# VHH binders against q9xw16: the designs that were tried, part 152

Target 1, 132 residues: q9xw16
Amino acid sequence: MSGWNAYIDTMTAAAPSIKRCAIVGAADGSVWARTEADNVFKASEEELKTFVALFNDVTQVPAKGADIEGVHYVVPRTEESLIFGKKENTGFFAVKTKSAVLIAVYEGPNEVAAQVRKAVESMQTYLNNAGY
Below, E stands for the ipSAE of ESMFold2; O stands for the ipSAE of OpenDDE; V2 stands for 0.75 times the mean of E and O plus 0.25 times the DockQ between their complexes.

## First folded at step 12 (VHH)

Design yb6 (framework vhh_6fv0_2; at its last look DockQ between E and O 0.81; V2 from the best seeds 0.00; counts 0 for: DP in h3)
Fold by ESMFold2, look of step 12:
Structure yb6 (fold): chain B 132 residues (1-132), chain A 119 residues (1-119)
Amino acid sequence: as target 1 above (132 residues)
Amino acid sequence: QVQLQESGGGLVQPGGSLRLSCAASGFTFSDYWMYWVRQAPEKGLEWVSTINTGGGSTYYKDSVKGRFTVSRDNAKNTLYLQMNSLKPEDAAQYYCARPDPPPRSGDYRGQGTQVTVSS
């Protein structure tokens, strides 16, 4: 019955290369929804708290990279509300809204990455406009 | 108070069509991405389709893509699901919904409308 899980399903339908994703609270990383069951988004509470805090100063992130699900990613670029991480044939996009961080972990080449970014940014724009 | 009311369900033969409607009140309908979920007997809730605020983007579960079309009329506060080429596995109670405000994990939905597909 999780209402926010419908938005998880929406993002994975928008970009099928998304393997795992979550919507978490921007202040503390509390999970509003995540992919579950066989495709569980595996970040711990401590890891999510640390991860969302990266948005306090995204300019520091490219120098040190980012960890999520116990995986270390190189961060080639950030924007004020966006972190892009890359490792081999996988990556993530994370975007911040007023109240949330959307995280999508994907597999595939750069062409696929653009579709993933579009999916998370569409939800980001909506949540911001709705006051979240 | 948020209210959603589904209608348009019924009995249809395989290959038939139905159009579901969802009347919304008690919130600014045009501010929300809306979704359809369904529940068959002895099954959990299954996401079917989502539509963004303006209706310019629509999303579907793979098994209904090409057969179902979600739409909305923001002037009438109404959400629709056009269901074509219906199959027995589409039989379910259909609900329109939006999420509860965070941090709650539920949703606002109506009583649903029953879709039955039988020969």
Scores: ipSAE 0.702, ipTM 0.863, lowest interface PAE 1.1, mean pLDDT 90
Fold by OpenDDE, look of step 12:
Structure yb6 (fold): chain B 132 residues (1-132), chain A 119 residues (1-119)
Amino acid sequence: as target 1 above (132 residues)
Amino acid sequence: QVQLQESGGGLVQPGGSLRLSCAASGFTFSDYWMYWVRQAPEKGLEWVSTINTGGGSTYYKDSVKGRFTVSRDNAKNTLYLQMNSLKPEDAAQYYCARPDPPPRSGDYRGQGTQVTVSS
């Protein structure tokens, strides 16, 4: 088990509605850690490369949406280091740190979104403070 | 050199309690989230609990929620795990751990402390 796997476990514990999540390199979308077993995060390296590149210009993302694991999500809005999307009773939060992108895919009513966001942003803050 | 040393394990009956400690050295303890992991015989390493730098946020594996409590004393560079209502399935070698990002992509752990739960 890698150190990054511990962060995966922590995020999923912080927000039970998270079904799948991953930590990837911000530069190239390389997978550092991801949920496995029954909840495998299935985004390809190529897809992740494209996804992390969205952070280069987040202002364009709402017009186009975002794809994760072959699923297209509507992106209502973005922030400099935050992209979130929705699709029916599912969604995702993606936050960028200095060197990584944390992605959490969740399932549930809109009310669970706040908890998911808090989980990933808390870790974002920690990792940024730690220099990652 | 990063060092972690666990203690407090032992043999208890089901329903019993143990308090594990982890002494940390060789790094700024208060700057890191810390976590506990465990490994039972013939099983893989599994995450148990995480605590943030200040101790204000704690996270737990579902199977230990309500029974285990993680805490820390940054002044003493010590991590704790209070284990109540122990079950046979909690028996394992318990490790204190600190994340270690790429390129190492591992973690630092001590030698562990053995927890045995048996009637």
Scores: ipSAE 0.840, ipTM 0.911, lowest interface PAE 0.5, mean pLDDT 94
ESMFold2 (binder alone), look of step 12: mean pLDDT 84; pTM 0.836

Design yb7 (framework vhh_6fv0_2; at its last look DockQ between E and O 0.89; V2 from the best seeds 0.80)
Fold by OpenDDE, look of step 12:
Structure yb7 (fold): chain B 132 residues (1-132), chain A 119 residues (1-119)
Amino acid sequence: as target 1 above (132 residues)
Amino acid sequence: QVQLQESGGGLVQPGGSLRLSCAASGFTFSDYWMYWVRQAPEKGLEWVSTINTGGGSTYYKDSVKGRFTVSRDNAKNTLYLQMNSLKPEDAAQYYCARPSPPPRSGDYRGQGTQVTVSS
């Protein structure tokens, strides 16, 4: 268990609707930590490489959507360091830090999205301040 | 050099309480989220609790919610874990920890403190 795994556990504790999540390198999409066991985050390295590259120009993402774990999500809008998507009763939040991308895939009604966003953005803020 | 030193472990009966402490040095303690992990015999390391820099936000493993309380004193560079209503399944070596950056992708933690719960 790495220290980053503890942050995975922290995010899932902060937002119970999070089913899977990962912390990956912002430069190359390398997996630093991910949910495992019954809720394995299944995105491939190739997919993650493509995904993290979306942050190089987020303005184009809403037009094309985003793929995570082989699932295509509609992306209503983006921010400079935030990409979020929706598909039926599921969605994801992805935030970029100085050196990482935090990805959380959640399941539930729209009301749970706020809690998921708060969880990942809280960690984003911390990691940025800590130099990560 | 980052150093963490846990203390406060011991032997208690089921339903008993312990208060663990972790003395931190070698880094700016108040700048880091800290967490507790534990390892029981023949089991892997498992996350127990996390606390943010100011102590205003705390997170817990489901199995310890309502029984464990994490806190910190940044002026003393100390992390705490109040453990109430202890169960046999809580028996483990407990560590305080701080993540280490890549490429190590690990964490800093001390030698740990042993918690034994037995009737």
Scores: ipSAE 0.832, ipTM 0.910, lowest interface PAE 0.5, mean pLDDT 94
Fold by ESMFold2, look of step 12:
Structure yb7 (fold): chain B 132 residues (1-132), chain A 119 residues (1-119)
Amino acid sequence: as target 1 above (132 residues)
Amino acid sequence: QVQLQESGGGLVQPGGSLRLSCAASGFTFSDYWMYWVRQAPEKGLEWVSTINTGGGSTYYKDSVKGRFTVSRDNAKNTLYLQMNSLKPEDAAQYYCARPSPPPRSGDYRGQGTQVTVSS
């Protein structure tokens, strides 16, 4: 496994409601690491390139939503470096760092969304401070 | 220049304890989430535990939770893994690690330290 896969394992341990997640390059959507095996994160690099480009102007994202893994999400909230997508009992949080985008797709009651956000934001802060 | 050196492995009976150490140099140790991985014969590398930069958050694979404790001393550039209630399935070469900078894949690891659990 790649060294970045240990951080995938770390995030899924931090928030078990995360069903799939990935760490991808912010410039091109290239996959540094992702969940594998029974819960493969299945977004194509073509889709990921489009997805990470949403961070070029997050203010436009609520009007059009976001697609990941072939699923269309309503985006009720964005912040400068965060996109929250929702579709019924599933959702995602995506956060941008200097060099990466962290994407976590979760399922479960609304109460777990805060745990998922905390997990990705903790790593976002770390990666930014480490120069990634 | 990044160097990681593991130590503290050995032979122990089931139920026993070992404390692994990892000496780090050649990078700003306190800037990185560090992790332990292990590899048994006939198995791939397996994530064991992660600790954040300050040591305030620790994470464990389910099978070691409650038995293993990861810690760090940033003043000494040292990572630790306290392993209690060891089982035969914990026998492996243990490595401390951090990721390689992108675009390079993989991680920086030391030579590893062997943990053998046998009666």
Scores: ipSAE 0.713, ipTM 0.871, lowest interface PAE 1.0, mean pLDDT 90
ESMFold2 (binder alone), look of step 12: mean pLDDT 85; pTM 0.851

Design yb8 (framework vhh_6fv0_2; at its last look DockQ between E and O 0.82; V2 from the best seeds 0.81)
Fold by ESMFold2, look of step 12:
Structure yb8 (fold): chain B 132 residues (1-132), chain A 119 residues (1-119)
Amino acid sequence: as target 1 above (132 residues)
Amino acid sequence: QVQLQESGGGLVQPGGSLRLSCAASGFTFSDYWMYWVRQAPEKGLEWVSTINTGGGSTYYKDSVKGRFTVSRDNAKNTLYLQMNSLKPEDAAQYYCARPRPPPRSGDYRGQGTQVTVSS
């Protein structure tokens, strides 16, 4: 157990449509914290290593999509430190900081996506400023 | 060294109020999101509330929302938790905290302050 779970709880409180999320190491996908119990974030360390490597060149991601928790998402947009994925009524936002990748998997219509993005980007900005 | 010292706990009747304080030193307090966690006997740590660096955004566990208010005074390096309408289920040791840097597990927190709610 790590104290980073408090930041998981903070993000899920900030955007209730987030069903699962994680904070992982940007270099290797190692899990610093994730949602647990009935909402376990199920991605393996191998999958997370592949996922965080997408940030090495985000311009290649829209053409191939992204996989998280064994689910394939279409990636309609990326930015230098952000990947947005969609599948049906679910989606994810992932953002990179100096040391971490924040991943939030949400459920709901496109109207809630902005709230999820805002929650994750607020934490991203803070972690970068704090040296993470 | 990061140091956190909680205070302000005590015995209160149901419906009462307490204000917890957390004195911070050994780090730039205003640069960090801070949080309160609590632990009841034989239970794990439970997240209660988080506040961002400037105090403009606050976040709460659902069961305390509307009753608890987190705040900070960055000039005094102090974090606060105002607890109103206290219930027996709020009885716990309360800690202010921030995470330890990875790969270290856990958080920086103080010794805690005890809140007891009893008729």
Scores: ipSAE 0.847, ipTM 0.927, lowest interface PAE 0.5, mean pLDDT 92
Fold by OpenDDE, look of step 12:
Structure yb8 (fold): chain B 132 residues (1-132), chain A 119 residues (1-119)
Amino acid sequence: as target 1 above (132 residues)
Amino acid sequence: QVQLQESGGGLVQPGGSLRLSCAASGFTFSDYWMYWVRQAPEKGLEWVSTINTGGGSTYYKDSVKGRFTVSRDNAKNTLYLQMNSLKPEDAAQYYCARPRPPPRSGDYRGQGTQVTVSS
């Protein structure tokens, strides 16, 4: 267990609707930590490389959507360091820090989305302040 | 040099309580989220709890919710874990920990303190 795994566990504790979660390098999509066991985050390195690159120009992402773990999500809108998507009763939040991208895939009604966002943004804020 | 030193472990009966402490030095303690992890015999290291810099937000493993309370005193550079209603499955070596960024393996943690729960 790495220290970054603790951050994964922290986010999942903060938002129980999170099913899978990962922390990856913002530059290349390399996996620093991810949920495992029964909730393995399954995105490939190649997919993650493509995903993190979306943050280079978030303005075009809503028109194209985003793919995570082989699933295509509709992206209603983006912010400079935030991409979120929806698909039926599932969705994801991805936030970018100085050096990382935090990805949380959740399942549940729209009402749970706020809690998921809060969880990842809280982690985002801390990591940014800590220099990561 | 980052140093963490856990204490407060011991032998208790089921339903008993312990209060763990962690003395931190070698870094600005108040700037870091801190967490507790534990390792039981023949099991891997597992996350137990996390606390943010100011102590206003705490997070817990489901199995310890309502029984464990993490807190910190930044003036004393000390992390705490109040453990109530202890169960046999809580028996483990408990560590205070601070994450390290990749590519470094693991995290900063001390020697740990042993918690034994037995009737």
Scores: ipSAE 0.763, ipTM 0.879, lowest interface PAE 0.6, mean pLDDT 94
ESMFold2 (binder alone), look of step 12: mean pLDDT 86; pTM 0.865

Design yb9 (framework vhh_6fv0_2; at its last fold request DockQ between E and O 0.87; V2 from the best seeds 0.90)
Fold by OpenDDE, fold request of step 13:
Structure yb9 (fold): chain B 132 residues (1-132), chain A 119 residues (1-119)
Amino acid sequence: as target 1 above (132 residues)
Amino acid sequence: QVQLQESGGGLVQPGGSLRLSCAASGFTFSDYWMYWVRQAPEKGLEWVSTINTGGGSTYYKDSVKGRFTVSRDNAKNTLYLQMNSLKPEDAAQYYCARPYPPPRSGDYRGQGTQVTVSS
């Protein structure tokens, strides 16, 4: 547990409702870091490749939804560098940086979503500024 | 060449305090979220704390919340970890670090500084 895994831990610390998260390459979905141990982020490489490709045209994502870890989420709306989804008391936030996609899967009432978003967007801003 | 050098470790009794320092060089220190990790004997490397570039946001492992405080002085290229109310389970080699560029795994860190907590 080092390197980019520290940033995984940072995100989970920033938003305790985050159950699993990952930092992946924006180009190919390659995993840079992910939650492990009791909360393993289980998305496959193929799934992640498909997921990160959604950012090529985010406008189509609400109609299709998004799949993470074999779970289908409704995507209410998207932004240029933001895809978020909901399913019952769970959801995800995914933000794109210059070279990465940060994905956070959370569980809890809608009120926790704001904290999760803040966590991933804070890191998004940092990584962009740092050239990642 | 990226260099990090930790210092400030030592032997303290439970409930004691230590202040760790990390001197950074070879990169633009202020551009990075820096973090502390530690490794106790027979345990893996674990994350302790992260601080953002400006120092306004700090993050902590649950077990150290309220006891540890991370800070930084960008003018001095120095990272700090104030450790209060130390417990035996805090004993470890402490490292300051920043990640390697992807796709390289791991991070830049120094030789570490040893923290021992014993009565």
Scores: ipSAE 0.934, ipTM 0.964, lowest interface PAE 0.4, mean pLDDT 96
Fold by ESMFold2, fold request of step 13:
Structure yb9 (fold): chain B 132 residues (1-132), chain A 119 residues (1-119)
Amino acid sequence: as target 1 above (132 residues)
Amino acid sequence: QVQLQESGGGLVQPGGSLRLSCAASGFTFSDYWMYWVRQAPEKGLEWVSTINTGGGSTYYKDSVKGRFTVSRDNAKNTLYLQMNSLKPEDAAQYYCARPYPPPRSGDYRGQGTQVTVSS
């Protein structure tokens, strides 16, 4: 089994509103781990390659939005290593490390978004410090 | 070389307790989030718990929360899992782990330690 899936499980335990989650390579979108089984994260490699490239210039992303799992999200805000997307009662946080992008897709009102952001940022900080 | 060695498994009665240990060597143990996984008969490998580098944050699968406690002693390069109120469904081979660097699949694990719960 992929050992990185334990970190997927860790993030979903930290923020139960996360419904699907992935850790992918920052250079090419290659999947290191993702939610499997009943609630599979369903992004193609081509879609992930396009998605991670958004971090090359996050200032352009609010004007364009972002697509993942065949779903288009408006992007109300970005930071150098963070993209926040929204669609109706769902959203995502994506954060970039040196080698990876962490993607968490959640459901719920805006009140739960802070939990999701904290979960992905905690992992982001760790992966950066560990050299990823 | 990264090495992990689990110990402390055994046979206990339902409701009993066990404390698992994981001795780590060949890497800077305190730099990594560590996790426990288990493998029960007829089931795949199942995540149990994770602990961050300093031990200040711990995470658990719902079915063990409130019964299991993960901890670490960075001075001794050792990870622990205290298992209380054990149930027959907790019977499994338990492993401590961290992931291989990508793109390699899998994780560094030891041989595991068997937990058996008579019912």
Scores: ipSAE 0.875, ipTM 0.940, lowest interface PAE 0.4, mean pLDDT 93
ESMFold2, look of step 12: ipSAE 0.866; ipTM 0.937
ESMFold2 (binder alone), look of step 12: mean pLDDT 88; pTM 0.880
OpenDDE, look of step 12: ipSAE 0.874; ipTM 0.931
ESMFold2, fold request of step 13: ipSAE 0.864, 0.875; ipTM 0.937, 0.939
ESMFold2 (binder alone), fold request of step 13: mean pLDDT 88, 88, 88; pTM 0.883, 0.884, 0.885
OpenDDE, fold request of step 13: ipSAE 0.932, 0.933; ipTM 0.963, 0.964

## First folded at step 15 (VHH)

Design gb0 (framework vhh_8ghr_2; at its last look DockQ between E and O 0.90; V2 from the best seeds 0.00; counts 0 for: pae E 4.1 > 2)
Fold by OpenDDE, look of step 16:
Structure gb0 (fold): chain B 132 residues (1-132), chain A 123 residues (1-123)
Amino acid sequence: as target 1 above (132 residues)
Amino acid sequence: EVQLVESGGGLVQPGGSLRLSCAASGFTFSDRYAIGWVRRAPGKGEELVARISGSGEYTSYADSVKGRFTISADISKNTAYLQMNSLRVEDTAVYYCARGYPPIPEGDYFDYWGQGTLVTVSS
């Protein structure tokens, strides 16, 4: 078991609306940890490689959207280290640290999005402070 | 297969210096991992002495060794080091190199360990 699983557990505990979650390398999209069992994060390595590359120029992402787990999401806007998307009653938040990208896919009304964002941004801050 | 091999231990007088090396194989140093030096003194438990991020950019130390020990890494050699200066008798221990991860509030987690190298500080 990867030590990174502890961070997955922390994020999912902080936001119950998170259905699937992953921590991947920012450089190559390699999976360091992901939710499994009943909530398997199913993005392929190829897809994740493409996804993390979006952070190289986030300004272009709203025009084309983002794909996670074979699902296309509309991206209303982006920030330097934040990409979020929506599709019906689902969405995702992805934040970039120095070394990693944290991805959380959630289900629920718009009201739950704030809690999901808080969870992943809190983890982002924690990891950044630890040099990761 | 992941493997860590320590070297550089030995007998030294108080106030002396030693440099330990940890040669890693089976994985590449990166921020996916951390490298830690953990020591076990006779009759005592394990103590995390120092930690370094896989990229070598972030380091942390136990209070007991701050200012005396320096952890570093040569990414090109996939090797970590522990420079130990101003050694004290209480630094006597078996020193282990271990692969770990960013720290969590609950404690440190290491999944692979070396065989250890003995450091004896005695007059």
Scores: ipSAE 0.531, ipTM 0.763, lowest interface PAE 0.9, mean pLDDT 94
Fold by ESMFold2, look of step 16:
Structure gb0 (fold): chain B 132 residues (1-132), chain A 123 residues (1-123)
Amino acid sequence: as target 1 above (132 residues)
Amino acid sequence: EVQLVESGGGLVQPGGSLRLSCAASGFTFSDRYAIGWVRRAPGKGEELVARISGSGEYTSYADSVKGRFTISADISKNTAYLQMNSLRVEDTAVYYCARGYPPIPEGDYFDYWGQGTLVTVSS
């Protein structure tokens, strides 16, 4: 999937606090690209199928939280195409495009969280406008 | 194994029309991929003439073919098409279909290619 790997590189460059990220199919959670090597995004296929299905009704997510890489996050807020998860000094942003879900896991204070959100939302907009 | 097979090329007069087909196997047209038509004229490089998103919703065209060529996809048949109207001598080329991805600023990338179908436009 070398074409989708370029988007991983773009997001990690835009927000260096991203420790791991992935692009997965919105319908089935299949991994199209992810960070590799020492920062491998390690979510299981079954976990990702469950995770992307959260976007079918984001209003239910704050009550139950979300799991990524075997880690449970509280979800303080959602939007129609965005889920924000938080655990201690770490968190994630996930956004849905027409065809994919972009997931970025980060560490750091609220300032870096805003940076991560902007990186994934910029990519979301770009992909949606391109038909993805 | 991923395979793309083009068909529909041939000899046609200027002003005529042809419809190219690209039958795919080894993967399903889906939200993950795009299909492109790339042509190579004798002694020249490659030109991406049209691209369609895997959903079929978004298309793009080279300036040289806008208004004359139409790309489409039939997901149920796993086949993409290039309708070429108002053909000109400069459209003469081997036309390849290729599997690609969303566009990136560095350029387009295609990972699997067909063997091509020849289109000759002459009077």
Scores: ipSAE 0.205, ipTM 0.565, lowest interface PAE 4.1, mean pLDDT 88
Fold by ESMFold2-Fast, scan of step 15:
Structure gb0 (fold): chain B 132 residues (1-132), chain A 123 residues (1-123)
Amino acid sequence: as target 1 above (132 residues)
Amino acid sequence: EVQLVESGGGLVQPGGSLRLSCAASGFTFSDRYAIGWVRRAPGKGEELVARISGSGEYTSYADSVKGRFTISADISKNTAYLQMNSLRVEDTAVYYCARGYPPIPEGDYFDYWGQGTLVTVSS
């Protein structure tokens, strides 16, 4: 947690529509930081370990979907380092960096989704440039 | 409690070598943290001379030390190292080991620091 919360704060300030988010280790899904209090990101260690392993072959994800916080999302397509999903009016964006996976859960229309994606991808670029 | 303890400093002549060690306790090395070596010479500000990711895969160096200093980490021993070769008088400083994160807009971001170890390069 601790020091990595600065990056959570940066993303949520850039996209206030992020409902919950986390930064987790790409190798093991360990939580480095997550939103707290009223916006607690609630995924289990086991679920996160399974989730980050999806980045080993993103082409298989649309056939199966993805689970975050016990919610099953439809994943319509993926990009090399991006998995995104939708369930009704809720969605997520997850991006992989060199060392981390950033996961942001949002609620709202496509305009909200676009803002959240931009915030997550901006952080992905920043962390990759910093060697993370 | 998180602690970082440096060792290996001392007196060395120009052109000599030293290896600094940083033993960490109260946390384990992982992709989550970086380790940085930061130096402060008398009357000068702090300079980040080397950084290594917790995985050991990514390293960076200040231009002043590139090609001369090598940072490494032994995850199983929870210890980071700074191998300093071809030392110059201007490398004289107190060297601190620090646990770090990606830089923030305000600059380098470290939350825990060792006590420092003095390196004096003099003929």
Scores: ipSAE 0.390, ipTM 0.671, lowest interface PAE 2.5, mean pLDDT 89
ESMFold2 (binder alone), look of step 16: mean pLDDT 80; pTM 0.816

Design gb1 (framework vhh_8ghr_2)
Fold by ESMFold2-Fast, scan of step 15:
Structure gb1 (fold): chain B 132 residues (1-132), chain A 123 residues (1-123)
Amino acid sequence: as target 1 above (132 residues)
Amino acid sequence: EVQLVESGGGLVQPGGSLRLSCAASGFTFSDRYGIGWVRRAPGKGEELVARISGSGEYTSYADSVKGRFTISADISKNTAYLQMNSLRVEDTAVYYCARGYPPIPEGDYFDYWGQGTLVTVSS
């Protein structure tokens, strides 16, 4: 997992408002890298397996919402390869690449959300271009 | 811990073929990790000749070897291969297997390397 932390560091440097994030396998939700210590990303492997499976049919997600770190988020709509949600002052963006799902949890207003989305979408493009 | 062990190097005549193997231990091949084959000839810099993603779906090759070399991985055996065909004298080098990631701005990103295996192409 240690080498994938470089990509976590890149995203958190680009969007300091990211509170916690992870890179997980798209096929199984296995954790490749995550924020640790005082910013530990706490989702279980079973929760992540369920979460990455949502990308098999994103049209079902707004009706049910999504669970990350034991928190249920309202998902207002989805896009191809993008699920995002909100709960009070917290939110997340999750994007799917060829082999991975990037998940970033943030706190703050809409301008913070826009910065976080930009950071995860930039990484998504980068990884896809590298075959990941 | 993490180890990559190459085998299959040796002496071969121009136009011949060799298959190099890279056996991994301490981690498993999966979508998470890629494998690269990097060579270094005496008096020359290192050259990334082939790369494969952990899923096996993405491969890339240096122009110097494209069409002659094929990289593959057998996830069940936790082993990567480099099939080298139509070998030339200029392919003579020590070949290293390395565990890789997407490139970073500074270039190719590998964290663990094998010991290297010598390939000599000579008549």
Scores: ipSAE 0.437, ipTM 0.697, lowest interface PAE 2.0, mean pLDDT 89

Design gb10 (framework vhh_8ghr_2)
Fold by ESMFold2-Fast, scan of step 15:
Structure gb10 (fold): chain B 132 residues (1-132), chain A 123 residues (1-123)
Amino acid sequence: as target 1 above (132 residues)
Amino acid sequence: EVQLVESGGGLVQPGGSLRLSCAASGFTFSDRYAIGWVRRAPGKGEELVARISGSGEYTSYADSVKGRFTISADISKNTAYLQMNSLRVEDTAVYYCARGLPPIPEGDYFDYWGQGTLVTVSS
């Protein structure tokens, strides 16, 4: 695909509980990189276009939830440039940078969720500082 | 085919100026990629002297050139520029245009390189 796969590799190495992950364009939801094969991130580009538009007003998201990979997640709250959700034993963290949205889907208890959030937010900070 | 083609190198006296151009083909300048200018002087390794995001939103410079060099991009022409002012003998090097990503500790993420253009600063 592209050299952006190195960033996917960095995030999944930092938080092994990440099961599927993608980096997409913030303006259009276009896929820059995603996990593949046994860990394929299954969201369509149409779904991702809808998803990145949620960052236009994150305060509306908890009332409606969010859809990723055809799964509807409950979003309990949002923070500036952060949307996260839960569906039974799965969850996700999505963060917006200047140019990208990072999406990490994980499985496991609350302890692993905290590690995934830290990994995603670290990459967000890094990319923002680099102008992305 | 992805291609980066540099131009504008040459011989210049100390204190002079040059503008290097990097014409890209086979991809469009966008927020997905960065364009960097990397130089290699005789007997030395690579030095990233300037970088610009493909959207043109962000620039960065090596301390050795900060205040003297300016990187810019013309998105409509798919061309990046390096304006080099107050040139010094120490700036003598082959200058490469490269497509890449922001650096991370694990590695060097330039995937396509131009042929290079020689800049010689001599008195």
Scores: ipSAE 0.127, ipTM 0.458, lowest interface PAE 5.4, mean pLDDT 86

